VHH binders against RNA-binding protein 12B-A (Rbm12b1). Designs and how they scored, part 8

Target 1, 77 residues: RNA-binding protein 12B-A (Rbm12b1), of Mus musculus (Mouse) (q80yr9r283to359)
Amino acid sequence: FYVHLKNLSLNTNKRDLRNLFRDTDLTNDQIKFVYKDERRTRYAFVMFKNQKDYNTALGLHKTVLQYRPVLIDPVSR
Below, E stands for the ipSAE of ESMFold2; O stands for the ipSAE of OpenDDE; V2 stands for 0.75 times the mean of E and O plus 0.25 times the DockQ between their complexes.

## First folded at step 5 (VHH)

Design a26 (from d6 with E103S S105D R108T; framework vhh_7d4b_2)
Fold by ESMFold2-Fast, scan of step 5:
Structure a26 (fold): chain B 77 residues (1-77), chain A 122 residues (1-122)
Amino acid sequence: as target 1 above (77 residues)
Amino acid sequence: QVQLVESGGGVVQPGRSLRLSCAASGFTFSYYDMGWYRQAPGKQRELVASISSSGDSTNYADSVKGRFTISRDNSKNTMYLQMNSLKPEDTAVYYCAADYYVSGDEWTFDYWGQGTQVTVSS
């Protein structure tokens, strides 16, 4: 199960995302920051191993992280 | 905390020069395209000059080409605007801004400073 994260602070690191999703079983290798022209973007992809964690993550849509609401969009397999 | 702090504004006679500085903190400065904007009374805010994140590309409004020079020092998290041959038409509040293009992001935020006044007497 994948979600597409949008509107991330460029200072957001994998630990910040693991803390945001602390009620899920999430490790660093499940998190992929998106780059454009060798620069960090405000996008990331996060893989969840099960439906429960995926649904928990979707419920966090618009949670404020580093003064920005995080947009969490579903991505189909 | 994200902050942009402008300095270097003032009151000068036509033909003189000023150098504006913008000190950035609270974000990864080297990843942001930066710009100087200005707003005169009763006018819309307009882009004066911009500089890419690496410093390799610059853009200027036609009204300031050949007179103004934008630069940045990523090691100091600072952007500059060297303003030469100032004209009364340059009188405005000057704002520094940090823009990062992220296509499809409906909640993209611009970071803006508080502004610094530049007055060129006629």
Scores: ipSAE 0.005, ipTM 0.114, lowest interface PAE 10.3, mean pLDDT 80

Design a3 (from d6 with S53W R108T; framework vhh_7d4b_2; at its last look DockQ between E and O 0.06; V2 from the best seeds 0.00; counts 0 for: pae E 9.7 > 2, grease 25.6 > 24.2, placed apart)
Fold by ESMFold2-Fast, scan of step 5:
Structure a3 (fold): chain B 77 residues (1-77), chain A 122 residues (1-122)
Amino acid sequence: as target 1 above (77 residues)
Amino acid sequence: QVQLVESGGGVVQPGRSLRLSCAASGFTFSYYDMGWYRQAPGKQRELVASISWSGDSTNYADSVKGRFTISRDNSKNTMYLQMNSLKPEDTAVYYCAADYYVEGSEWTFDYWGQGTQVTVSS
């Protein structure tokens, strides 16, 4: 299960995202930032190992992190 | 897996038009700035046109300004390139891609598939 994160602060680190998703079983390896021209973007992918954690994450859509609402969209394969 | 599939190429005479399509899957297309690239025989790949994630902002190479129009339909996960007043120097394989990569992941948006061949000749 993957989600796409958008509108992240450029200073957001993996600990910030694990704290956002603290009600899930999430490790640093499941968080992958997106880069353009060797620079951080406001995008990331997050993998959840089970349906419960995935649903919990989707429920956090528009939660404010570092003064910015985090946009969380499902990703299908 | 990120997939980008180009279509719409062909063989046309100078002055004609073609419309290219790029169908995207395996990622949230509406999040990403995208572009059309081309590679002519014996030349390096070049960015032809780019479009922001929302469709509100576009950029074009000087060689195509006023002739090509890039657009996208996020509801269909598809990007387009309308090519008008085609010239022999537009002959190339056209690719859709984004200049993005994902940290430590097999998922990249810099996907160079087979592309779609555009040939402008008499």
Scores: ipSAE 0.259, ipTM 0.680, lowest interface PAE 1.8, mean pLDDT 84
Fold by OpenDDE, look of step 6:
Formats: sequence, C-alpha cells, structure tokens
Structure a3 (fold): chain B 77 residues (1-77), chain A 122 residues (1-122)
Amino acid sequence: as target 1 above (77 residues)
Amino acid sequence: QVQLVESGGGVVQPGRSLRLSCAASGFTFSYYDMGWYRQAPGKQRELVASISWSGDSTNYADSVKGRFTISRDNSKNTMYLQMNSLKPEDTAVYYCAADYYVEGSEWTFDYWGQGTQVTVSS
C-alpha cells in the first residue's frame, strides 16, 4: 500500500512524517523522499504494511505540516 | 536558525529608483528559488518577481516588467530587486520569500522575511 506525498516542506524529515502518521506502524525505511538531480523535491512515497494504516494515512490528506498542507494521494504500485 | 532580512526600502518620489536586498541565512540558499512579493494596504499580497535557484530564469508581474530587475548572488546568499521608474502604485511592503519551486498560486513558502516598506509619493 503506497501513498504519494506532495507539497512537503524541504525541512520535513522522516521523523516529521512518522509523527504525522503517528497512528500507523511506520519506520524510516518505508519512507522515500524523491530527488531530482541532487536536490530533494517536495515529494515522497510512503509504503504502509496494512490496509488500516493506509486508510489512516489517506484520511490525513491536507494536514498542515510545517506551514504546508500535505497532499496525500493513493498510488498503485 | 533561518532568516530572511530585507533592506533598502524607503520613501522616494515617482520616477526614482530603489534597490532592495534580501540577506538569507540558515538554509541552503542555492537550492531555493527566491522571490519578491508585495502587499499594499487593503490589497492582497502579490508576486512581484521570482528567480530560479541558479539565477538563469526570472519571472515578473506584468505591472513591473521593464522597470524591475530581480537578481541573486549565491556566493553572498543575497537576492536583489532593482526598482526603476517607481510609481505610486508600487507603494507596499515588500517581502522576500524562499521556495524550492515558486508557483503562481502557492503562498506557503518555506521561508519569508518580515518585509520592508517602499513608499512612492510626490
């Protein structure tokens, strides 16, 4: 189960995302920030291990994190 | 600690020039697109000019094209706005902003300055 995170602050780190999804079982290796060239983008992918956590994550769509609403889209991978 | 500090504002007569500076610190300046925004009393904040992280691309509001020039010096972590042929309608608080990618409809920039007042009046 994958979600695509968009509109992330460049200050956002994996701990921040784990905190955002604190009601899920999420570890750092399940989070992948997207880079373009050598620059980190505002995008990330998060893999959840079960449907419940996946649904929880989708429900957090547009939650503001570090002054930016986080867009969370379902991904078919 | 991240800081964006604007300077160079003031009061000038129409037709005169001002040069704004934005000194940045506390983040990787060369990774960020930079921009100048302004807000006049009773009006919404609007984009004035933006410049890409590399400095090779610029964008201007129609109202300032040909009069304003945005530039940056990544070695000094500083962005500039040369404002020529100033008009009364340019009166506003000018804000420095930093974003990975400046979008026209995006106002949630990573970093903002406190602003500097520019007043154009005869």
Scores: ipSAE 0.032, ipTM 0.452, lowest interface PAE 3.8, mean pLDDT 89
Fold by ESMFold2, look of step 6:
Structure a3 (fold): chain B 77 residues (1-77), chain A 122 residues (1-122)
Amino acid sequence: as target 1 above (77 residues)
Amino acid sequence: QVQLVESGGGVVQPGRSLRLSCAASGFTFSYYDMGWYRQAPGKQRELVASISWSGDSTNYADSVKGRFTISRDNSKNTMYLQMNSLKPEDTAVYYCAADYYVEGSEWTFDYWGQGTQVTVSS
């Protein structure tokens, strides 16, 4: 149950994502930011343990986080 | 279905200019960071330039800084690469890509065009 987050602010951290997905049971080990050495990219992957949380997360597609709409896509990989 | 279509490639003499276009469809273009990549025969694909979804941030490979300019027009779902002062070393197939961010070279996201050939020769 993976989603691909896109268009994140470079300042977004795991706490911000847990707050975005606060209606799900999400912990830090389920969140993986994409990095370049010491620098963040605008992409992340999030794993959800069940279909309900996964569907909840997909429903937040285009929600504004730190002045940017977060794009949330299902992952087939 | 996501589609990225490059155009504007061709054969030009050194010192001349070309403008590449990438037309996007099948997704909301304005939500995605975009990039231009190139691959010469026998070489690894390399980033040429990237541009954030809003256009506020751009990055360039050292080899093209000052010669190439990336831009986007979100109302036309199109990204551009203006290539000035072309050199034989710029000869490659140029690809546009979406869902790719170049602060790290470790990740490639799945959307690529078919490529357009740029040949700089005398």
Scores: ipSAE 0.006, ipTM 0.259, lowest interface PAE 9.7, mean pLDDT 82
ESMFold2 (binder alone), look of step 6: mean pLDDT 81; pTM 0.811

Design a4 (from d6 with S52D S53Y R108T; framework vhh_7d4b_2)
Fold by ESMFold2-Fast, scan of step 5:
Structure a4 (fold): chain B 77 residues (1-77), chain A 122 residues (1-122)
Amino acid sequence: as target 1 above (77 residues)
Amino acid sequence: QVQLVESGGGVVQPGRSLRLSCAASGFTFSYYDMGWYRQAPGKQRELVASIDYSGDSTNYADSVKGRFTISRDNSKNTMYLQMNSLKPEDTAVYYCAADYYVEGSEWTFDYWGQGTQVTVSS
């Protein structure tokens, strides 16, 4: 199960995302920031191991993190 | 699916003004940061101005600060670049860009329009 995170602050790190998703069993290796030409973008992918954690994550759509609402899009087909 | 269409380019004399428009379709425009880039012949493409998803935060290249103004209208899915006090060195093709993810593609933020030519000459 994947979600695509959009509109992240450039200061957002993996600890911030683990705290956002604290009600899930999320580890650093499940979080992948998107980079281009050695700069970090406002995008990340997060993999959830089960449906319950995935549903919890989708429920956090538009939670404000560092002054920006985090946009959470499903990547499931 | 994602389309960016620039308009408003042309030929003007130094000191004049032009306004460029970028019409966006195929994505939720109000969710994405947008920018204007330009490329002169034989030069690298450079960022001219950017604007965040909300329109509250803008950024400009040093070469255009005080002369160019970027804005957006999320209700019309359109971004603008007001270019005042144009100089010959502003001559370039201007590109609209979205920092955008495409479904079925793991990584992308290089969505560009076709470009619009701006020529500043006598």
Scores: ipSAE 0.007, ipTM 0.295, lowest interface PAE 8.4, mean pLDDT 82

Design a5 (from d6 with S50D N59Y R108T; framework vhh_7d4b_2; at its last look DockQ between E and O 0.05; V2 from the best seeds 0.00; counts 0 for: pae E 8.0 > 2, placed apart)
Fold by ESMFold2, look of step 6:
Structure a5 (fold): chain B 77 residues (1-77), chain A 122 residues (1-122)
Amino acid sequence: as target 1 above (77 residues)
Amino acid sequence: QVQLVESGGGVVQPGRSLRLSCAASGFTFSYYDMGWYRQAPGKQRELVADISSSGDSTYYADSVKGRFTISRDNSKNTMYLQMNSLKPEDTAVYYCAADYYVEGSEWTFDYWGQGTQVTVSS
């Protein structure tokens, strides 16, 4: 189960995302930031191991992180 | 009204240095990541460097890494680009940009300055 995170601050790191998703069982290897030309973008993918955590993550859509609402979409991959 | 105003451009010899400034107004500067872009004649605009809202995280394009330093002073609402060991290929208009969310935007930086010309020639 994957979600697509959008609109992330370039200052956001994996610890920030683990804190955002603190009600899920999330580890760093489940988080992949998207890069273009070796530059961080405002996108990331997060894999959740079960549907409960996946649904929990989708419920945090538009939660503000570092002054930006994080957009959280399901992935059709 | 959001405004970003670049300054410090000019004409210099190869190997010399310039320091660009970007003065910001109309928004809470310390909330936003900032960046420098440049556009050379006949080329697309490219990211040069960016800096997080706190100033603790920076990124540099490979073409400028080790030569350019981005910084910010949140007390003065100003971002800087120190450009050392300048080369003719650094010739471009340099733009500052603010990382402000605009609904529906796909771009990383949504507010832009007018640009300042940097020319490096022998």
Scores: ipSAE 0.013, ipTM 0.285, lowest interface PAE 8.0, mean pLDDT 83
Fold by OpenDDE, look of step 6:
Structure a5 (fold): chain B 77 residues (1-77), chain A 122 residues (1-122)
Amino acid sequence: as target 1 above (77 residues)
Amino acid sequence: QVQLVESGGGVVQPGRSLRLSCAASGFTFSYYDMGWYRQAPGKQRELVADISSSGDSTYYADSVKGRFTISRDNSKNTMYLQMNSLKPEDTAVYYCAADYYVEGSEWTFDYWGQGTQVTVSS
């Protein structure tokens, strides 16, 4: 179960994301930031271990994190 | 090498339709939001439509809403713009963009195509 995070602050770290998804079982290795030309982008992928956590994550769509609403898209993979 | 190649442009009469395609290569297409911009003569480049990486979310400029449809096929690394009920004011060079994003804050631009000309005239 994967989600695509968009519009992340460039200062956002994995701890911040784990806090955002604090009601889920999420570890650092389940979070992957997207890089372009060795630069951090505003995108990340998060893998959830179960449907419940996945649904919880989707429900947090547009939650503001570090002054940016986090867009959370389902990934069909 | 990152490439975005637009196609499908041309000259049509008002009320007709065109379908633009954007073929992407050199990056993980399915990871990025995609969009179409256009630039008319003497005007600034403007957003036409965008689509999320999954295809589940779309945005349209008010001027094209109800007439244009943006879509993507991640298995083909291709994005499309179906343009119906074309008007003379739709005349412009249309550009494909990858990983461009705007949500009430900073505009993010990543990759651009070379553009394809669309001309609507009677």
Scores: ipSAE 0.023, ipTM 0.325, lowest interface PAE 3.4, mean pLDDT 88
Fold by ESMFold2-Fast, scan of step 5:
Order: C-alpha cells, then structure tokens, then sequence
Structure a5 (fold): chain B 77 residues (1-77), chain A 122 residues (1-122)
C-alpha cells in the first residue's frame, strides 16, 4: 500500500514523517523523497505493510507539519 | 488515462517569439508540478523550466533565464511557455511533462507529451 505526500516542507526528514505516522509500524526504508532534476521537491511516497496502517495514514490528511498542511493521497499504479 | 498534448511549435527566425501550450487530461492537473523539457538531435533531454502546482514558484535553466516565461491556468488544465528572443541553439523538440525521480530509483513518476518541434533558422 502506497500514499503520495504533497506540500511537505523542503526541510522535512524521515524522522519527521515517522513521528507524523507514529501510530503505524514505519521504517526509514518505507519513505522515499521525490526529486526533480536532482532537486528536492515537496513530495514523498510512503509504503505501508498492511491495510490498517494505510487507513490510519489516509486519516491524517491535512495534518499540519512544520507550518504546512500535509496532503495525503492514495496511489493507484 | 493521462494525456499531455503540446502545440504552438513552428519555424521562426532568430530574435522572434513563440508560445507553446500543453493541454492536460486524465489527472488532477492542479495538484501537480509541471515542466517543459527539450531535446535537440544527438543531445540529451534537458529541463527548460518548471512551475509549481499553484503557479507561485518557477525554475528556469540558465540558458533560457530572462528570455522564457512559464505559466499555467489550472481552470483550463493548461501550461504555457512563452519563448522570447529565440536563438538557433533553442532548436529542439519541446516536451511537457510531470517528471519525478524517487529516492533510491525504485519508483519513477512521469508523464510525457508527444513533443512539438521548434526550429530557429534564418
């Protein structure tokens, strides 16, 4: 299960995202930041191992992280 | 189905202007950063300009800074590239894209148009 995070601060690190998703079982390897032409973007992908953690993450949509509401979208690939 | 369609290319003399358009369908255009890339024969594809989802942030390659302007109209699902003071070195196929590289390269997220030819020749 994957979610696409948008509107992240450019200073957001993997520890910040593990804290946001602290009610899930999330490791650094499940978090991937998105780059455009070698530049950090405001996007990341997060993999969840089970449906419960995925649903928990979707419920956090628009939670404020570092003064910015984090947009959390399901990924259909 | 995601579709990006470029238009506005053509043949012009040095110093003239062209305006490229990119019409998007099949996704929520207003959520995505968009960009213009170009590729000349025998060269690698390069980023020309990009624009944030809201339109508030832009980037330009050094080769086009001060001559090109990127913009978007989210109500029309369309992105534009205004190209002023065109030079022979600007001759290339121009592509619109939502093109992202994921850390560790296990995921790529990219949508590309078919391209539109721009030729600057006297």
Amino acid sequence: as target 1 above (77 residues)
Amino acid sequence: QVQLVESGGGVVQPGRSLRLSCAASGFTFSYYDMGWYRQAPGKQRELVADISSSGDSTYYADSVKGRFTISRDNSKNTMYLQMNSLKPEDTAVYYCAADYYVEGSEWTFDYWGQGTQVTVSS
Scores: ipSAE 0.150, ipTM 0.595, lowest interface PAE 3.0, mean pLDDT 86
ESMFold2 (binder alone), look of step 6: mean pLDDT 83; pTM 0.828

Design a8 (from d6 with S53T V102I R108T; framework vhh_7d4b_2)
Fold by ESMFold2-Fast, scan of step 5:
Structure a8 (fold): chain B 77 residues (1-77), chain A 122 residues (1-122)
Amino acid sequence: as target 1 above (77 residues)
Amino acid sequence: QVQLVESGGGVVQPGRSLRLSCAASGFTFSYYDMGWYRQAPGKQRELVASISTSGDSTNYADSVKGRFTISRDNSKNTMYLQMNSLKPEDTAVYYCAADYYIEGSEWTFDYWGQGTQVTVSS
């Protein structure tokens, strides 16, 4: 299960995202930040191992992180 | 769940106009670049037009420049393709797409609609 995160602070790191998703089983290798021309973007992809964690993550859509609401979109694979 | 639904296709005579619509649901539409693709029988799928998240940047295939106009309404989660001066060569199934590529990753995410048939015949 994958989600696409948007509108992230450019300073957001993987620890920040693991804290946001603290009610899920999430490790650093499940988080991939998106780069354009070797620069950080406001996008990331996160893989969840099960339906429960995926649903928990979708429920956090628009949670404020570092003064920005995080947009969490479902992704089919 | 993610869903893209095309409408507005049909059969028209050369020189007429059609307007295609793509209704999006299940994702944050305003944060995706959107595009229209088409596929004629026996041909590969080709990009017809694309539009950036805000609508400020557009791109058109050479074959449709000056005849087609892409637009979007983020308040309605809808993208449009205004097709003027239609030619028999425009006959194809038209697909709505939301496309994303992650540089240096094996993860490629794209969303496609079911397609809508456009037939231009005399």
Scores: ipSAE 0.011, ipTM 0.212, lowest interface PAE 9.6, mean pLDDT 82

Design a9 (from d6 with S52Y Y101T R108T F109Y; framework vhh_7d4b_2)
Fold by ESMFold2-Fast, scan of step 5:
Structure a9 (fold): chain B 77 residues (1-77), chain A 122 residues (1-122)
Amino acid sequence: as target 1 above (77 residues)
Amino acid sequence: QVQLVESGGGVVQPGRSLRLSCAASGFTFSYYDMGWYRQAPGKQRELVASIYSSGDSTNYADSVKGRFTISRDNSKNTMYLQMNSLKPEDTAVYYCAADYTVEGSEWTYDYWGQGTQVTVSS
């Protein structure tokens, strides 16, 4: 299961995202920040290993992180 | 209904000052990074100055460093650009922008104003 995160602070790191998703079983390997022309964008992809964690993550849509609401878009097959 | 409204543009002689204001409504202003961009006829739109959502960090184009100062007042949902020692090369339409990256990436910008004309003419 994947979610697409949008509107992240350019200073958001993997620890910040693990704390946001602390009620899930999330490791650094599951988080990928999107780069364009070798620069950080405000986008990331996060993989969840099960439906429960995926649903938990979707429920956090618009949670404020570093003064910015995090937009969480569902990605599933 | 998201709106960014620029004001304070005008016609001035070289060496004078102008202060631009950007009034924001329809979104939580304090959550968004803000920037001033400009575009002169026949030239690419360029970042002039940017300020983080908290106001703690600012960035300036080399052409305006030491002359321009960006600031924001989150209690008033307003961003400012104080422009000192204006030069003819500063003549452009100045745009207020919310949630835009400093590298000119169009991928991450959310909101733009309609622009305000600044003309520096002798």
Scores: ipSAE 0.006, ipTM 0.173, lowest interface PAE 11.1, mean pLDDT 80

Design c1 (from q4 with T101V; framework vhh_6qgx_2; at its last look DockQ between E and O 0.05; V2 from the best seeds 0.00; counts 0 for: pae E 12.0 > 2, placed apart)
Fold by ESMFold2, look of step 6:
Structure c1 (fold): chain B 77 residues (1-77), chain A 123 residues (1-123)
Amino acid sequence: as target 1 above (77 residues)
Amino acid sequence: QVQLVESGGGLVQAGGSLRLSCAASGFTFSDYAMAWFRRAPGKEREFVAAISYSGGSTFYTDSVKGRFTISRDHAKNTVSLQMNSLRPEDTAVYYCAADEVWGYTDESEYDYWGQGTRVTVSA
């Protein structure tokens, strides 16, 4: 169960994401920030262990974090 | 104050070429990825091309691959789009965009935008 986070502030850290997803059972090893050319991007991937947490995360789509709405999309395969 | 100013648009015959330029100021140019987007009449803005901070990586939408080339010049703080083999469907307002983050193709992820330059390709 993966979601793609977009539009993150470059200052957003893993603690900020755990707090955003506080209603889920999320640990740091489930969070991967995307780096390109050795710089942080505004993207991340987050893995959720079950459907309940995954649906909870999708429901937070466009929640404002550090003055930016976080876009939360399912991963397409 | 951040400014992106496009130039080089105009009217051109199908099969012809144009070179667009975007002059950047108000930020450290080497810290930003640059992109071109376009908006055809009655359509949403769509991604055209992007270039990484150093210019070592580029990415193009499929419809322009092999015809358009994005480049950047750190001495002049400019990004350019060389457009060859132009088609009427390339008619659009072309926008320069900048963001601190390389790799985005979605317009909502770019913080800075120019006002656009019009390209018209006649049949």
Scores: ipSAE 0.000, ipTM 0.168, lowest interface PAE 12.0, mean pLDDT 86
Fold by OpenDDE, look of step 6:
Structure c1 (fold): chain B 77 residues (1-77), chain A 123 residues (1-123)
Amino acid sequence: as target 1 above (77 residues)
Amino acid sequence: QVQLVESGGGLVQAGGSLRLSCAASGFTFSDYAMAWFRRAPGKEREFVAAISYSGGSTFYTDSVKGRFTISRDHAKNTVSLQMNSLRPEDTAVYYCAADEVWGYTDESEYDYWGQGTRVTVSA
């Protein structure tokens, strides 16, 4: 179960994302920031281990994190 | 073909008002956040205001808060910038921009741009 995070602050770290998804079972290895030319982008992928957590994550769409609404899109399987 | 066409610029006295408009075409308007940027003489282009997909959210650069209002009309595919209490420092070319991602203030994040409309505020 994957989601695509968009519009992240460049200061956002994995801890911040785990806090955002605090109601899920999420570890650092489940989070992958997207880089371009060795520079971190505003995108990340997060893998959830179960449907419940995945649904919880989708429900947090547009939650403001560090002054930016986080866009959370489902990734097609 | 994507197009953003600004209008409404002109010369106005300090304290006056102008309403800029941007007509969008060539893309699904409702899928994009819209914004206004401006470039003053001798300065870099800077963010002014943005409006979310539905228009439910807006944010502004500090210097225009309380004076400028951004809005959008989905029926007409337009975004507008109502500028009140204009100041000489508001003199600039104003650009309309579109981004599929809401919340950006970085120029480089916006995908589509208009050619700009000139606003001149005299003292």
Scores: ipSAE 0.012, ipTM 0.308, lowest interface PAE 8.5, mean pLDDT 91
Fold by ESMFold2-Fast, scan of step 5:
Structure c1 (fold): chain B 77 residues (1-77), chain A 123 residues (1-123)
Amino acid sequence: as target 1 above (77 residues)
Amino acid sequence: QVQLVESGGGLVQAGGSLRLSCAASGFTFSDYAMAWFRRAPGKEREFVAAISYSGGSTFYTDSVKGRFTISRDHAKNTVSLQMNSLRPEDTAVYYCAADEVWGYTDESEYDYWGQGTRVTVSA
């Protein structure tokens, strides 16, 4: 189960995302920031190991992180 | 199964050189930035050097700039740290680490870690 994160601050790190998703079983290796030309973009992909964590993450859509609402879109894989 | 295996540590006199190597397996090496960290007894782990997933960018902590060189070999899935002009304060256990993101010096951001290799620099 993957979600696509959009509108991230360029300063958002994996620790920030683990804190956002603290009610899930999330480790650093499940988080992938999207880069273009070795530069951070405002996008990331996050993998959840089960449907419960995936649903919890989707419920956090538009939570404000570092002054920006995080957009959380489902991705089927 | 992810593994990072360091080698090349040892005892060396001040002014000497050592080359550390880290062999990576079990993940897509070309997708990951690689870094070296070190920890002296009683201290926190500190950043030493990093190389981007393409090998096109490198970053060093100020105390090692001009003395240490980080490099990677995609065909062999290895990252190396050439350490020249070694000083007693370089004495530490050196750790290889992998992270998908580039530029992070915070150890908590790294996905995978090796066991470490001990470097002792005598006066």
Scores: ipSAE 0.016, ipTM 0.472, lowest interface PAE 6.9, mean pLDDT 86
ESMFold2 (binder alone), look of step 6: mean pLDDT 87; pTM 0.890

Design c10 (from w5a with S52R T100L Y107E; framework vhh_7d4b_2)
Fold by ESMFold2-Fast, scan of step 5:
Structure c10 (fold): chain B 77 residues (1-77), chain A 122 residues (1-122)
Amino acid sequence: as target 1 above (77 residues)
Amino acid sequence: QVQLVESGGGVVQPGRSLRLSCAASGFTFSDYAMGWYRQAPGKQRELVASIRWSGGSTNYADSVKGRFTISRDNSKNTMYLQMNSLKPEDTAVYYCAAELYVYEGDEWTDYWGQGTQVTVSS
């Protein structure tokens, strides 16, 4: 299962996202920041291994991280 | 400053119950995982129970499953440990802990309270 994260601070790192999703025990390999022209964007993709973690992540939509609400959208296959 | 203040410890007989409280201040309590640790005489400090930021998931040491319940009230910045069916083996100093991100150095830090003594004796 995948979610698309939007509106991230450009300073958001994988530890920040693991803390946001700590109820899911997320690992660094499941987090992919999106780059454009070798520059960070405000987007990332996160993979969850099971439905429970995926649902937990969707419930965190608009949680404030580094003074910005994180937008969490489902990604279909 | 980050402060964690435990209360509710005491001396009880086997089979009785105690409720511990941890009052937190100096950080956004609702954003962070919290836990209870204990240290028995002559033993290493061990994790007893943890609760994630939302209260939606909990974890317990095998020795306390079914007897202890961890909970939190984010509106009061307080975490609790309900201890039922206490055994002499539960005698320990109980510590409240918070896992916080410190902006300086991009590192996680654990903050600890000073502990509260629980003694189970007949």
Scores: ipSAE 0.000, ipTM 0.093, lowest interface PAE 18.1, mean pLDDT 78

Design c11 (from w5a with G56K T100V V102T Y107T; framework vhh_7d4b_2)
Fold by ESMFold2-Fast, scan of step 5:
Structure c11 (fold): chain B 77 residues (1-77), chain A 122 residues (1-122)
Amino acid sequence: as target 1 above (77 residues)
Amino acid sequence: QVQLVESGGGVVQPGRSLRLSCAASGFTFSDYAMGWYRQAPGKQRELVASISWSGKSTNYADSVKGRFTISRDNSKNTMYLQMNSLKPEDTAVYYCAAEVYTYEGDTWTDYWGQGTQVTVSS
């Protein structure tokens, strides 16, 4: 399962995202920040190993992280 | 740029095994989910197996579950597909695939190798 995170602070690191998703089994390997032209964007991709963790993550949509609501979108395949 | 090179295909008899390899270059291999697709003549490509960036999570098509094992070695930028108990219906061109770039809400599996032929026949 994949979600796309949007509107992240440019200061957000992987530990911040593991804390956001602390009720899931999430490791650093499952978190990828998106870069454009060698610059950090406000986007990240997160992979969840199972449906339960994926649903938990979607339920956190608009949680405020570092003064910004995190937008959590499902990725269709 | 991104290159994916498959190897290990061939002709085998039913019940035998083959191990496919995919050598990746031109991107940070350890950062991306990888997969194996296959395409038989006159059929659409289907995802056979996928593996997460770390190698800890895998997923298989029902038709190959229990027979095929996907793995990766991030230190060698290589992904593998161990194919056991091969059946004639496994005959197809097998393609290595990478999820290289995500932008907005879309994920692209735009990078495929040229494919390697697997033929299972008596």
Scores: ipSAE 0.000, ipTM 0.119, lowest interface PAE 12.8, mean pLDDT 81

